# Ledger of designs, part 203: VHH binders against q84jc2

Target 1, 232 residues: q84jc2
Amino acid sequence: MSKMRNLVEEKFLEFYESWVIQLELYLHQLLIAHNNNTMSETELRHLISKLTTHHKAYYTAKWAAIREDVLAFFGSVWLNPLENACSWLTGWKPSMVFRMVDRLRKSRVVLVEAQVKKLEELRVKTKFDEQKIEREMERYQVAMADRKMVELARLGCHVGGESVMVVEAAVRGLSMGLEKMVKAADCVRLKTLKGILDILTPPQCVEFLAAAATFQVQLRRWGNRRHYVTHS
Short names: E, the ipSAE of ESMFold2; O, the ipSAE of OpenDDE; V2, 0.75 times the mean of E and O plus 0.25 times the DockQ between their complexes.

## First folded at step 12 (VHH)

Design ld93 (framework vhh_8fcz_2)
Fold by ESMFold2-Fast, scan of step 12:
Structure ld93 (fold): chain B 232 residues (1-232), chain A 126 residues (1-126)
Amino acid sequence: as target 1 above (232 residues)
Amino acid sequence: QVQLVESGGGLVQPGGSLRLSCAASGFTFSDYAMNWVRQPPGKGLEWVSGISGSGGQTTYTDSVKGRFTIIRDNDKKMVYLQMTSLKTEDTAVYYCARFPYSELWEYLTTGSFDYEGQGTQVTVSS
């Protein structure tokens, strides 16, 4: 299992490095598109579709990897220390994207009252969904430090014994619980992203996606430079 | 000083080929993705293609997929755009561009591209 975990980590590290490099290339395309008033709605929608497909590809790969080893996503080796410090349940905190939405109020493409109302409704719903998951994770963490974990400690593992099989089954049960929690958090992320894109016009979607990608790329670059300087 | 110099444009018939070149200087070339962008007559800037710093990944706008190839030579500090099966719609001034990480928010807010280069004209006509 330990060996399988290392393979999952290696495979996802390779995937994530490529995925982020591709995100940077899409960001450059978004930056150019954002400043081009002659693009048709069809062209803008096609570009937005490329980005949504790219994000869906991330979750497809992540959920496959989590099925094999969810613990790889807690303290991920493919993320630098700054990215790991900023993680909320193995990814970005959904409500944080509304900071990017706030930038649209100061952009060339003005938000109308109906959009502002829908975005505030989505913001409240997203915060509610986050708090629900946080309460579930808190209960899970308390449960992990309670009776079941004490029983695991009391069993005292001997290689090849019956107690080893019981401990392995319990650990798999705990991992399944974590997988469910991570997928629930990812579901909130995807619903929040879809909700924002459904409310915004195509030019506003391009600006929003460009802002979000810029933040993600800058966070990674800042963390990589600090880490390299420290370990040089 | 950071400098990008495009060359290789010209007049070509539909179905023809051209290779554009961009010579880069004044920065660590392999640390940056490089892009080709174009401005057709009467339109704004259109992103055409991008290549990662290592050259390991490339991306194309759909209208040029299968016809254009972006290549880089990090030792020579060059990026190229190999264009085949050229169409009249490909007529534009072509620019070599990079986006410094420190200036991404400036590009997003102002649209200022200091590293677009000087451009090279491609005209596709019979």
Scores: ipSAE 0.718, ipTM 0.900, lowest interface PAE 1.3, mean pLDDT 85

Design ld94 (framework vhh_8fcz_2)
Fold by ESMFold2-Fast, scan of step 12:
Parts: C-alpha cells; sequence; structure tokens
Structure ld94 (fold): chain B 232 residues (1-232), chain A 126 residues (1-126)
C-alpha cells in the first residue's frame, strides 16, 4: 500500500507537470483569441471545447488517483507551498471563480441583464453547495479526532500485529470519507464551470477561461519564486 | 531590454515551404513558452503555435497542424517555425511572441503583448 502511494504521487506529479505546461500553451491561444474580433463563433466554440476537454482530462486523472490514494491530494507534492495554502479540499474554492466572472463586467464584451441574473443565481447555489461540503468536512474531522484518540490509547497498551490492524482500519475509514468529500467538491467545481460557460457568449467564455488560467499559472509561478521575493 | 526579432519570410507558391526564425534577447529564454502568431490581411491576430520553455511540448492551431513544426534552441535563444504545404490562407505577417507572467492581466485588458519588431511577411501566391 505504501509503495502504491509513492507511485501514485510520482505518476500524478508527472501528469500534472505536463498538464499545467499544456494549460499555459492553451492560455496563450486564448489571449490571442480574446483580442481578435474577426474570429468566427465556430472557431471560438472549438477553442472553448479544447479547454473544457483539458479540464475534464485533469478530473479523470485525479479521480483515478484518489481511488488509489486520496491523501496524496492533501499537501500535494506536485504543488508548491503557495498553491497548497490556497487549496480548498484539494482544489480551487468554487465561489472564487465568480471573482473571474466579475472581471467580465469591465471587459470589452459587456454582460446583459439576463446573464447577470443567471450568474447571481448560480453564485448563490454554488455558495450553498460549498458550505454544505464544509459542514460535512467539519463533522468528519470532529468524529475522526475522537476515534483517533481512542485508537492511540489502545495502541499504547498493545504491540505488534494488533496495532497495525487498528491503524490500517482507521486509515481506510479516513480515506473512504475523504474520497467522497473530494469527489463532492469536484462535482461542485465542474457544475459551476459548466454553469458559467452555459450562461456566457463564446467571446465571454474565452475571456473567462483566459482569466482563470492566468490566475492558476501566475499562482504557480509566484509560489515557485518564493525564495527570490524580498520585502522590507 | 527584451527583444524578439523575426526573419525568414518571403514570397512562395502554394505547396511551398519556408522556415521562420526568431532571435530572443534580454530575458531567461528557457523560462518562457514561445509562440508564433500571425495577422492575415483584413483580420486580427491569430495564434499559430506554441512551444514550452524546455521544448518538450508543442501545440498548433487546427489549420496548420501536420503542416507546421515549431522548434527551439535554448542555447542560441532561437525559436523557429518550419512551414510546409503552404496555402494562400497562410498569407500573413508572422510575429514571435512571449507572454510574461507579470503582464498577462494587462494583455487581457489592453490587447498589448511582448512582441517586438515588424514581424516577417509570408505571401503565398501564384
Amino acid sequence: as target 1 above (232 residues)
Amino acid sequence: QVQLVESGGGLVQPGGSLRLSCAASGFTFSDYAMNWVRQPPGKGLEWVSGISGSGGQTKYTDSVEGRFTIIRDNDKKMVYLQMTSLKTEDTAVYYCARFPYSELWEYLTTGSFDYEGQGTQVTVSS
């Protein structure tokens, strides 16, 4: 099991490094597309489809990996400390994406009233789903703390195979609960992303995806340059 | 001072080939993905191709995939675009482009990005 965990971390590190490099190349294509008013709707929709497929590939790989070792996604080795500090249940916080949407109100393509209303309804729903997951996580953490204390007390009284069995059972229970919560959080992320893209026009989708990718790429670079940043 | 200098354009017949070159200076070249973008007559800027800082990954716009190859030489600080099976629709001014992380948000608002020089003209005509 421990060897499988190490292999999961190494395999996902390799996948993620490749995935983020590809995201940067897509971002550059989005930036050029965003500033080109002569692109057809078909060309824009095709580009948006490439980005959504790229994000889908991430969640496909992630869900396969968490089935094997969900704990690898808490304090991930493929993320720098800044990225890890900004993570909410192994990824971006769903409500944060509406900060990128707010940017569209200052864009070259202005949101119409019907879009503003639908985006606000989606924001409220997303925040509700997010808070529901946070309450479930809090209840789980409280229950696990109580159980861990009892198990530690028992381990202090025994040696050998009995201690190993108790620890393995506790880890399995923790992993199963965390896998459920991570998948629930990812479902909220995907529903929020799809909801936004369904409301926006193709040019607005390109700007939104470019803004989101810009933030993700910059956060990674800022974290990687941590030791070069000096403040007085 | 950051500089990007494009060369290698010219007049070619349909089905012909050209190799474009971009000489970069003033920054740590291998830290940045490099791009080729083009502006056809009467159209806005179109993204053509990109290559990762290491050269390990490339992407192409659909209309050039299989016909164009982007390559880089980090020791020489050069990026190239090898173009084959050229079509009249490939007629454009070609620019070498870098998107510094500190300027991404500015590009989203102003449309200005870090490409220097006049580009290199590619004309595909009989």
Scores: ipSAE 0.724, ipTM 0.905, lowest interface PAE 1.1, mean pLDDT 85

Design ld95 (framework vhh_8fcz_2; at its last look DockQ between E and O 0.56; V2 from the best seeds 0.00; counts 0 for: pae O 10.1 > 2)
Fold by OpenDDE, look of step 13:
Structure ld95 (fold): chain B 232 residues (1-232), chain A 126 residues (1-126)
Amino acid sequence: as target 1 above (232 residues)
Amino acid sequence: QVQLVESGGGLVQPGGSLRLSCAASGFTFSDYAMNWVRQPPGKGLEWVSGISGSGGQTRYTDSVEGRFTIIRDNDKKMVYLQMTSLKTEDTAVYYCARFPYSELWEYLTTGSFDYEGQGTQVTVSS
C-alpha cells in the first residue's frame, strides 16, 4: 500500500533503514562469535553491549518520534505488511522471546535449573504485564469509541473553523493515550529483554540475540520477498 | 550455487595499501549486504566491514575505521575493500561474506556457519 508519508514517517523510515542494516551487521558478528567460540568473555560482553545499545538507540528514536506522531507507528510505513501483521502495539510481543529461548533449550543450549526457574518467573511476569496492557488498551479503545468517536463523527463533516479545532483536540487526546500505551509496551519489551540477558551467560546471550535478530531480519526478508521489495 | 571469490591479498609493509576484491555469483547480489571478515593467525573470525545492498550504508569495525573503505558494484556483482595504513594487526585471511539470510536458521540449529569464499591472505610485515 502506497501511503503519503508525513515528515515523521520519512525521518523514521530513514532511521530505521539504517538501523536495520546495522542490526544485520551485528547479527553477522553474533553468528561469527557463536560459531567460533574463540572470543573471551569480555569480548562477548562487549558485543552484547553493542547490541543492547543498538536496541536502546531504537527506542530512543522511537520515543522521540511518537511524541510527534504516535499514529505513524500504528501504520508503520517502514515495515512491510508481514512485519506489521506480527506487531503488537507497534513492536514485537514481549512473550514471543520466550519461544526463542525455548527453542534454544531444545537445541544445544543447556540451561541450569536456576536459570530455568528464573526464566519461568520472568515469563509469567511478562505475560501478566502484557495482559494488563491489553486490558488497558481495550478499555481505552472502548471508551474512546463511544464518546469521542461520536463527537468526531458529528464534526467530521466540517473542514474548517471551530469544528476542526475540536477534532484536533480529540485526536490529540487519543494520541496521548496511545503514546502512553506504546511506551508501556516498550517498557515491557525492554524489561523482558534485560531480564533474559541477566539470566543467560554471555555465550547464551549471544546465541539468544542472534536468534532474535535472525527472526527480525528474516521476517523482514520474507515480507519484502512476498511483496517484491528488495532489501536495501 | 552461491559463489564468492576473493582476490587482491598480498604481502605489504606497515603503512602500505591493498585493495581486495570479491566476485559474487549465484544469488541476487543487490538483495544482500556484503561483508568482509578476517581471520588472524590463531584467532577466530572477526567482522571487518559491511555495506548494504544498495551501497548506501557502510559500517566498519572500530580498528579499521578511517583506514578501510568498502565499496560495491551491483552491476558487476563486486565488492571491494580498500585498505590503507595497514598495520601488522591487519594480517589475516580475508573473506567476503554475504549476509546468509537463508542459512541463518540452519546455523542456529546446527551451529555451522559457512563463509563461501576461499579467502585471500593479507600479510603486513616489515
Scores: ipSAE 0.006, ipTM 0.307, lowest interface PAE 10.1, mean pLDDT 83
Fold by ESMFold2, look of step 13:
Structure ld95 (fold): chain B 232 residues (1-232), chain A 126 residues (1-126)
Amino acid sequence: as target 1 above (232 residues)
Amino acid sequence: QVQLVESGGGLVQPGGSLRLSCAASGFTFSDYAMNWVRQPPGKGLEWVSGISGSGGQTRYTDSVEGRFTIIRDNDKKMVYLQMTSLKTEDTAVYYCARFPYSELWEYLTTGSFDYEGQGTQVTVSS
């Protein structure tokens, strides 16, 4: 059955559809740039800048939306079930991007020892930041259990303008805490992305961004695949 | 089975216009983004423009933005590139392309290019 979407969900669904379609077009541009040798370093840096701006635009729109309704992002209507199953705190686990870096080391790109060392240091830092957020999540899990109990208590309340106001304040406090945690996770995602792009050369950045976009585009196509039965 | 047939190239003077066409067959056309790619004389392939499966979004390389327009007709299974204000730098063989998503990771690692037709020559000179 169709679920009634609030205005935050409707607006972000439209944004996300456009954003991922534009990412696909960027992917095609990245793949051609990766496979020819005629683009200057300046041209490659310009293309990389367009991709980083595109990623920043995603988080800008997301942070505006979570300010209005952070709970919409825990089971997002704009993601298919496969994409939702891959979510960690409303997005990709930050350290997952290092699987893309590992794939680059097996391709045509050559990493020098200094880059390898810096990438391993960044991987360790990213994992540490993830663990810190996971510890913070445990606190919010307890708070969410209390929120469930508060919601059930509202069902049993006959009269209580003041008790309703206390419940609503508690729910808003939990929502604000979840927003803070989601933003913290997103900051780790952005710091990790920037760190990788700072370590890699422009041709390596193009290949990395193509690998990341490939994964996201394929995940969406796969999860959105039409159900069909072939008869022969 | 998959076919992409480009046409509409030719010789034009600087400042002139051309419209390239690409007829697609052998696949569910509306499910795929379509692209124009070109190979200038003595240079590698460069991406020119792309259009989403629905036609709702387009992108262009910087050197052609504002001069070229990509259009698709999903009913006729056609994609077009309307070129205006042509420059000598636009001289190239133009190809339309569909990237097969099931092999996209392979393309990234091998550098192979497939689903390309014979191309259509665009020559901009006096």
Scores: ipSAE 0.303, ipTM 0.729, lowest interface PAE 4.0, mean pLDDT 78
Fold by ESMFold2-Fast, scan of step 12:
Structure ld95 (fold): chain B 232 residues (1-232), chain A 126 residues (1-126)
Amino acid sequence: as target 1 above (232 residues)
Amino acid sequence: QVQLVESGGGLVQPGGSLRLSCAASGFTFSDYAMNWVRQPPGKGLEWVSGISGSGGQTRYTDSVEGRFTIIRDNDKKMVYLQMTSLKTEDTAVYYCARFPYSELWEYLTTGSFDYEGQGTQVTVSS
């Protein structure tokens, strides 16, 4: 079992490093596309679709991994300490992505009032969905401190098979609860991303995705090199 | 001191092949992803292909996928673009490019991208 949990971490580390390198290559393509006014809407939509597929591939791999070991995603070994410190339920906080959207108000391809209204409505909805998950997480954390859980911890220190089976069942139940909450948070992330892309024009989508990718790449670099000094 | 020097362009017939080369100097080559970008006559700059610092991962724009191959030699500080089955639409000035982390936000905000090299002309015609 321990071997399987370590293998999950190793496989996801390999996946994530590859995924981030591909994200950086997509970022370079997005940066060039962002400033090319000769690209057709069809070409821009195709590029946006590739980025959307890339993000979906992340969640496909993540959900497979959390089925095996959800705890690997709390304090992930493939993330640096800064990336981990910025995480909300194992990923980006959905409402915070609207900071990237706010940047579009300063772009050459300005938002029209109808888009601004839809984005504000989406922001409010995202915040409500986020708060629902936060309440569920609070209930989960309170349950962990419950008298029942303290009693289970006391029972689990004995050699008897009955006590071992009860503790193992409880641990499985706790892991399943965390998996459900992480998937719920990821669903809010995916719905928020889809909602933003549905509201924006293709050029605005390219700028949004480029800004988001730039932030993600920079955050990783800042965390890895915050006290970096180049030596000969 | 940073220099990128492109070479290998020329006139070829449709269906032909060319290999472009880029010689890099003045920076730690293996720390940077390298890219090929092109500017067709009367159009804006188009991203063609990219390769990770280690060379372990590559990406291509759809129009060249399966026809072009990007490779690098970190020991020689070279990046190459092997072009096959060339089409008239591939006619462009080709530039070797890198995107320093310190300049990503500026590039995104201003759209200003200066070529570090002179580029190499590829002309595909009969």
Scores: ipSAE 0.749, ipTM 0.916, lowest interface PAE 1.0, mean pLDDT 85
ESMFold2 (binder alone), look of step 13: mean pLDDT 88; pTM 0.897

Design ld96 (framework vhh_8fcz_2; at its last look DockQ between E and O 0.29; V2 from the best seeds 0.00; counts 0 for: pae E 12.0 > 2, SAP .773 > .668)
Fold by OpenDDE, look of step 13:
Structure ld96 (fold): chain B 232 residues (1-232), chain A 126 residues (1-126)
Amino acid sequence: as target 1 above (232 residues)
Amino acid sequence: QVQLVESGGGLVQPGGSLRLSCAASGFTFSDYAMNWVRQPPGKGLEWVSGISGSGGQTVYTDSVEGRFTIIRDNDKKMVYLQMTSLKTEDTAVYYCARFPYSELWEYLTTGSFDYEGQGTQVTVSS
C-alpha cells in the first residue's frame, strides 16, 4: 500500500488504532462477564452500555471524518485488505449480525419464541433497508459513470480546462451522495444493533457483543497476518 | 502455548513509582495490542492501559492518565507499565493481557482463558 495518506486518513487511522485497543479490552471484559455468572444484571447492563457507547463514539468520529472526505472510507487505509473486502458501504453489513445470532442459537444461547419472532422481524426489516440503500447507491454510481466517462474522455484532450471543473463537480456530487449513503448505512447498522440488544437479555447481549467483537478483532488479525501489517 | 509473565510489583508509598514488566511468548507478539489490567481487592478486573501492536498508539483509563506509561518492545516481546504518582487506589494485582481467544467459539467450548499470567501484586500503602 504505497498510496499517499491525506490528513483525514491519518487522523482517523490514529483514532481507529486507539479505538480497536479499547474494543479488545471490552471484548476481554465481555468474555469475563460471560464466564462469570455472578455478575448482576446491573453490572452486565453497564458493560453493554460501555460497548454501545464505544460504538457510538466510532460513528461520531466517522461521521465527522466523512464530512471532510467520505472517499477516504472507500479505501480505508486503517483497515487491511481483508477487512476492506468484507466491508459493505464502509462498514459491516447489518444483516450479517443475524448470522452471528443464529450461530449462537445453535450453540448455547436459548431464545424464547417471542425473541425469535422479533429477531426475524428485525432481520426482514434490516434486509429491506439494506436493499433500499443498495439501490440508491447504484443510482449514484451509474449516474457518475455516465458523466465521468464523457468528461474523462474530454480530459484526455484538454488538460486543466473546463472539463476538469466539470469532473470535479461530478466528484463532489458523488461524494455528497456517498456521504448520504454511508450515513444511511450506518443508521441501519446502529438500528440493527439496538434492535438486537433490545430483544436479547443482558447475558445474551454479552454473548452477542462478544461474538461481534471477536469477529471484528479476528478479521483484523487474520488480515494483518496475511499482509504482515502491525495495526493491532 | 500463550504465556504472559508479569513482574515488577511491590510495596510502595503513595507518590511512589513502579515499573511493571510482562514477558510474552507463544504468539506473534506484534500482531496483538497489549494491555495492562488490574484487579483491586474485592473488585473485578478493570482495564488500565493498552498499546497497539506497533506501539504507535497508547490509551489509558482516566484514573491513570498522566501517571502511567505503557511501552512495548516487539523485539524482546515485552510490554511495560511505568507507574508514577501511585495512589492507594492503584493497589491491585496487575496482569498483562491480550485478546484472550482467537474465536469466541473456542472460548465458549473451552470456558478457559489463555491469559494465564499470575499477575504481579502492587500495593500502595503508607
Scores: ipSAE 0.006, ipTM 0.266, lowest interface PAE 10.0, mean pLDDT 84
Fold by ESMFold2, look of step 13:
Structure ld96 (fold): chain B 232 residues (1-232), chain A 126 residues (1-126)
Amino acid sequence: as target 1 above (232 residues)
Amino acid sequence: QVQLVESGGGLVQPGGSLRLSCAASGFTFSDYAMNWVRQPPGKGLEWVSGISGSGGQTVYTDSVEGRFTIIRDNDKKMVYLQMTSLKTEDTAVYYCARFPYSELWEYLTTGSFDYEGQGTQVTVSS
């Protein structure tokens, strides 16, 4: 009760709840398409396009909100504790997606050798980009700690308008740096998603998107049940 | 026990209208997205329409968009399907379904919706 949400958190909570509900509705369409052997390629591509557009809309809204308050996306009020615990730089970890592809390959999805080769190349590239972002974030955190210590030392010695202006500039610099890194991580996410959908056939894309949406929806449902049951 | 009771089906002429109803009990209704699915004679199940738990978002299959409207009333625990400009192709048993709460594996391998109702017959014929 003592932690009130700010305006950015309130608006994005409303957006995100609606966005997830629409994802659930698209999931129903994906599940029917998954079981319908008679759907045309055009029908499948239309459904795939709806899902990709929905995901792009999420990032459009996220990037607008990050410009106002990037810190809201580290430990978000619109996510339950389980969802937050699975967060890698404000979202899902790109390399985890290939575990989902591996699971589908073992059970239902049949891939030809050319697809397997391309997926392994993408997997290696994705992990490389992911690790590059992790190293950049680690270096940024070290640099922020060094600069924060210097600015805190200056603030401790000087109390007044000059000290406030220097602190405000440092905070703006930190926020802009974090925004840049979050957007870079989001670009790896989008590149990985696009890469997978480009390699898979339309029926395989439907199966992949269904698995991904199911995982996201079930994480939310599982986390909500565990959270409220343990606090009842 | 979870219960979904469909009603409002019947025989109509092409171009006619019907309103299907689904009464829900045994679960927290507003927590679930609700759907209409149909089974045409001699065919498998087809998803028709869905509505979010709050009622703020609706989705339709292409063949019914502009002709059918899904509505929910969370106070009465009801979902409706308002059908207009009916065609012979709309002839089917219509089921009300909630989003399944089964584990990820079940969704991935079967794609089954949890159909707890008996359905309501809609017949569009001359």
Scores: ipSAE 0.000, ipTM 0.183, lowest interface PAE 12.0, mean pLDDT 76
Fold by ESMFold2-Fast, scan of step 12:
Structure ld96 (fold): chain B 232 residues (1-232), chain A 126 residues (1-126)
Amino acid sequence: as target 1 above (232 residues)
Amino acid sequence: QVQLVESGGGLVQPGGSLRLSCAASGFTFSDYAMNWVRQPPGKGLEWVSGISGSGGQTVYTDSVEGRFTIIRDNDKKMVYLQMTSLKTEDTAVYYCARFPYSELWEYLTTGSFDYEGQGTQVTVSS
């Protein structure tokens, strides 16, 4: 059984390479903006809006792709092994982003106590939402390994059009369940991102987005240069 | 040794055009996105435009969108900024910049990076 890229994988690979290159260009703009104390609030908010639009574009493309083939997002061909190893339900783990938030507390763009309190409340809510998704995934895995699914897998080895159709219907059902869970995880990601940006001032938003993009770009680069990961 | 050498600046009237050039050496040019950054009098560094390593993607700050074009020639190791419909607000020292992956976090924390040239002065006045 040769593993060839399907049309969804090829199309999303092309999209993702372009999307990451665009993110790097936005990161360069964020880095300069972060170090410019003369930029207006309006200019900063516009830059933040460009980044949030860019992230929303990713989820728009992703949800269209998972509608066609959600399994392409498990062990994705457009991600290196390090990026895949760091994935939680096909993307970043929402609670981990608060490590970027923690960095802001020691930066030159200081958080006030009211913001710290709201960010901790958001962290707790994000962790709760994560755990809810994890319970859904556990239930899905139990259902997937059910005795009836094992029997269906055996039945698929026998001749007959009806047997093949039943197996295909079951696989579609499993894929639809995964699609629902991936979308639920992505909704937690988007809510977490929006929540952080709503709490932070525009200069703090720029620093947060720059830190997040820096980590994403560096993680990709480290994974692509595997000797830094396997021989460090 | 990494070097970036900017040229092409000068005095122009509003509505005029200039083409800035940046000659790069000492690194694999096509592996890096290149940027134009400017410093207007009395202001901090302002990002103007960026171009991907292949030249296939470009991004502009809103104030120059439709007026400026960033292009690169990887064979000549050059990046250019074609400036049209110049305004008084475009008056600045223009720098060619790259952001090496090893320095991204340092730049975020300190605001310092090593691969910035001497710059080229653009003055737009009547």
Scores: ipSAE 0.740, ipTM 0.911, lowest interface PAE 1.0, mean pLDDT 85
ESMFold2 (binder alone), look of step 13: mean pLDDT 86; pTM 0.882

Design ld97 (framework vhh_8fcz_2)
Fold by ESMFold2-Fast, scan of step 12:
Structure ld97 (fold): chain B 232 residues (1-232), chain A 126 residues (1-126)
Amino acid sequence: as target 1 above (232 residues)
Amino acid sequence: QVQLVESGGGLVQPGGSLRLSCAASGFTFSDYAMNWVRQPPGKGLEWVSGISGSGGQTHYTDSVEGRFTIIRDNDKKMVYLQMTSLKTEDTAVYYCARFPYSELWEYLTTGSFDYEGQGTQVTVSS
C-alpha cells in the first residue's frame, strides 16, 4: 500500500547509484584505451580486471540484498521504467551481449575464424541456458498461481492468526524459489561474460566492455530523460 | 559553444609538484564527469584521472595513484589536477576532456573527442 521504500530498497538504491557512476568513469578509461594503440598488454589486462571486479562487486551486493528481499528486484525502484522494461529476471538478458560482440566484426582488430566459431558456440549455449531457466520460471508461475488460488479460496472467509501464519509461510516459500531462479540467471550472465572475455584478445575485450558499458549508461540516460519529460 | 581551457603546465624537476587547471563553459558543468588525459611524446592519448559530476567519486590510472589528486569546483566551473612526486615519464601534453552521451558510439568508431581542450605542456627533467 505504501509508496515508501523498505530498508533493502534504500540501501541498494544508494549502492546502485554509486556503482553506475563508477561504471561511467570506467567507461571513459575504456574509450581512451580503445583509441590508444600504444598501451601494453599488461596495462590493458589490468583495466579489464578492474571492470571484471566492478561487475563482480555488483553481484556480491545483489545476492546479499536478494537474501533479504528478492521481491525488491522485480520492478526495482533504483531502475527507471525503460530499464525495468528491458529486464529479464532482474537483469540483462545474457544473449543480448552478443549484439555488442557483433560490433567487433567491424573493429580495427578483426576477429579470427577460430574466435568467431567459439563465440557462436557460446551464443548457442547461452540461448540454451536461457530457455532452461524460462521453462523453470513457467513451471514456478503455474505452481504459484495454483497454490495462491487454492490458498485464497481456503482463507477467503477466515481471518485470524492461523490464516496469517499460513499466508506468511507461503510467501516465504515463493520468495525462496524466486531467489534460486534469479541466482541461476545471474550465474548464466557471469558465465557468458567470462566466456566472451576468455575468447577475446585484450584490445577486443576493451572494445567489448566499452560497448556494453556504453549501452548500459545510454539506456539509463534515455530512460531518465523520457521519465523527466513525461512526469515533470 | 563548449570550451575547455587548460593552464598550469611548465618545467619541473623530478619529485616536483604542479597544479593544472581547466576552465569550462558552454554546458551544464555538474551534469558531466570530467577527465584529465595526456599525450606523452611519441605515444597516443592516455587516460589519467576522472571525477564524477558531483565530485563524490574519483578514479586514477595506476601509474599516478597516490601522486595525483583530481578536484572540481562546480560553482566556478573548474576542474584541477594536483600533481606531486613528478617523474620524467609524466612528461606530456595534458588535456581536460568531457564525453557527451550523444557521441559515445561515435567515439568507439572514430576516436573523435570534440570537447578536448587546447592542452598544457608538462615537462619533468633535471
Scores: ipSAE 0.615, ipTM 0.867, lowest interface PAE 1.8, mean pLDDT 85

Design ld98 (framework vhh_8fcz_2)
Fold by ESMFold2-Fast, scan of step 12:
Structure ld98 (fold): chain B 232 residues (1-232), chain A 126 residues (1-126)
Amino acid sequence: as target 1 above (232 residues)
Amino acid sequence: QVQLVESGGGLVQPGGSLRLSCAASGFTFSDYAMHWVRQPPGKGLEWVSGISGSGGQTTYTDSVEGRFTIIRDNDKKMVYLQMTSLKTEDTAVYYCARFPYSELWEYLTTGSFDYEGQGTQVTVSS
């Protein structure tokens, strides 16, 4: 069933393609910086700032788009099937970034005990916030099976002004609930990202951001290659 | 076999201009982002500028922003670095670089970095 692409999907697809291409350029800059021990702390901080600004731009665009059509973000047309399969509430699962942090622990740059402790505290807090959102999603799914929703579905089978208005109000309520959950998940993502960057030194931040960007870029490339092969 | 051949370097006075060229062969040029990196005397490699495969996106290090312009010609398989308002601190060997996507994770995890170009020397002196 071919679904017609709406204006929100078209605009965000254009934004996302450009955003990912820019992320790839920043990734290459991060890789050079990571393998160059002569960069000043000021230079590293400026590079980290460029990456944080880039991520801020993503969430600014996303939140504007979900106000128009949050459903576009569930099974997004700008993501390939592999990216969609790896999505947790329209984005990366916050606890997943600690796998990137574990890579830093195995790098040639050693984390001090105080950093290890703070990162573990943040990991526990992130998992707790993640589980809280998962419980909210479960409650949302249970509410969809509620008798009132079933009754609204039956009423919607009758074409008429009042029935149409009731169905429209129900759909609006569902969309607002999903928007609230997506924003809550994005807040956990942003808190986790900021928390990690606040704990790490500038060279460690560069390594972490490079790891995260490498994973994101590679996941997209792997998914695009698989899709091409299956459709060729 | 991937080959990158840089040219266009030379001696120039502070405030002067140079245009560096990189001729690419052995790969599908438009599928790869291209970069200019430099190595000042006695220092490590410093990333200077990058351009996406289509040429639609460019990025610069802060110290060259507004002074350098990276350009590519996919039909000619060339990437260029137009340098203006050159400073003594821009003195370096300039390399054209392509990152192998298959090795990005290895580069990150092992701390190893390799590039393909032979370099072109830029000297900014009074």
Scores: ipSAE 0.260, ipTM 0.695, lowest interface PAE 4.8, mean pLDDT 83

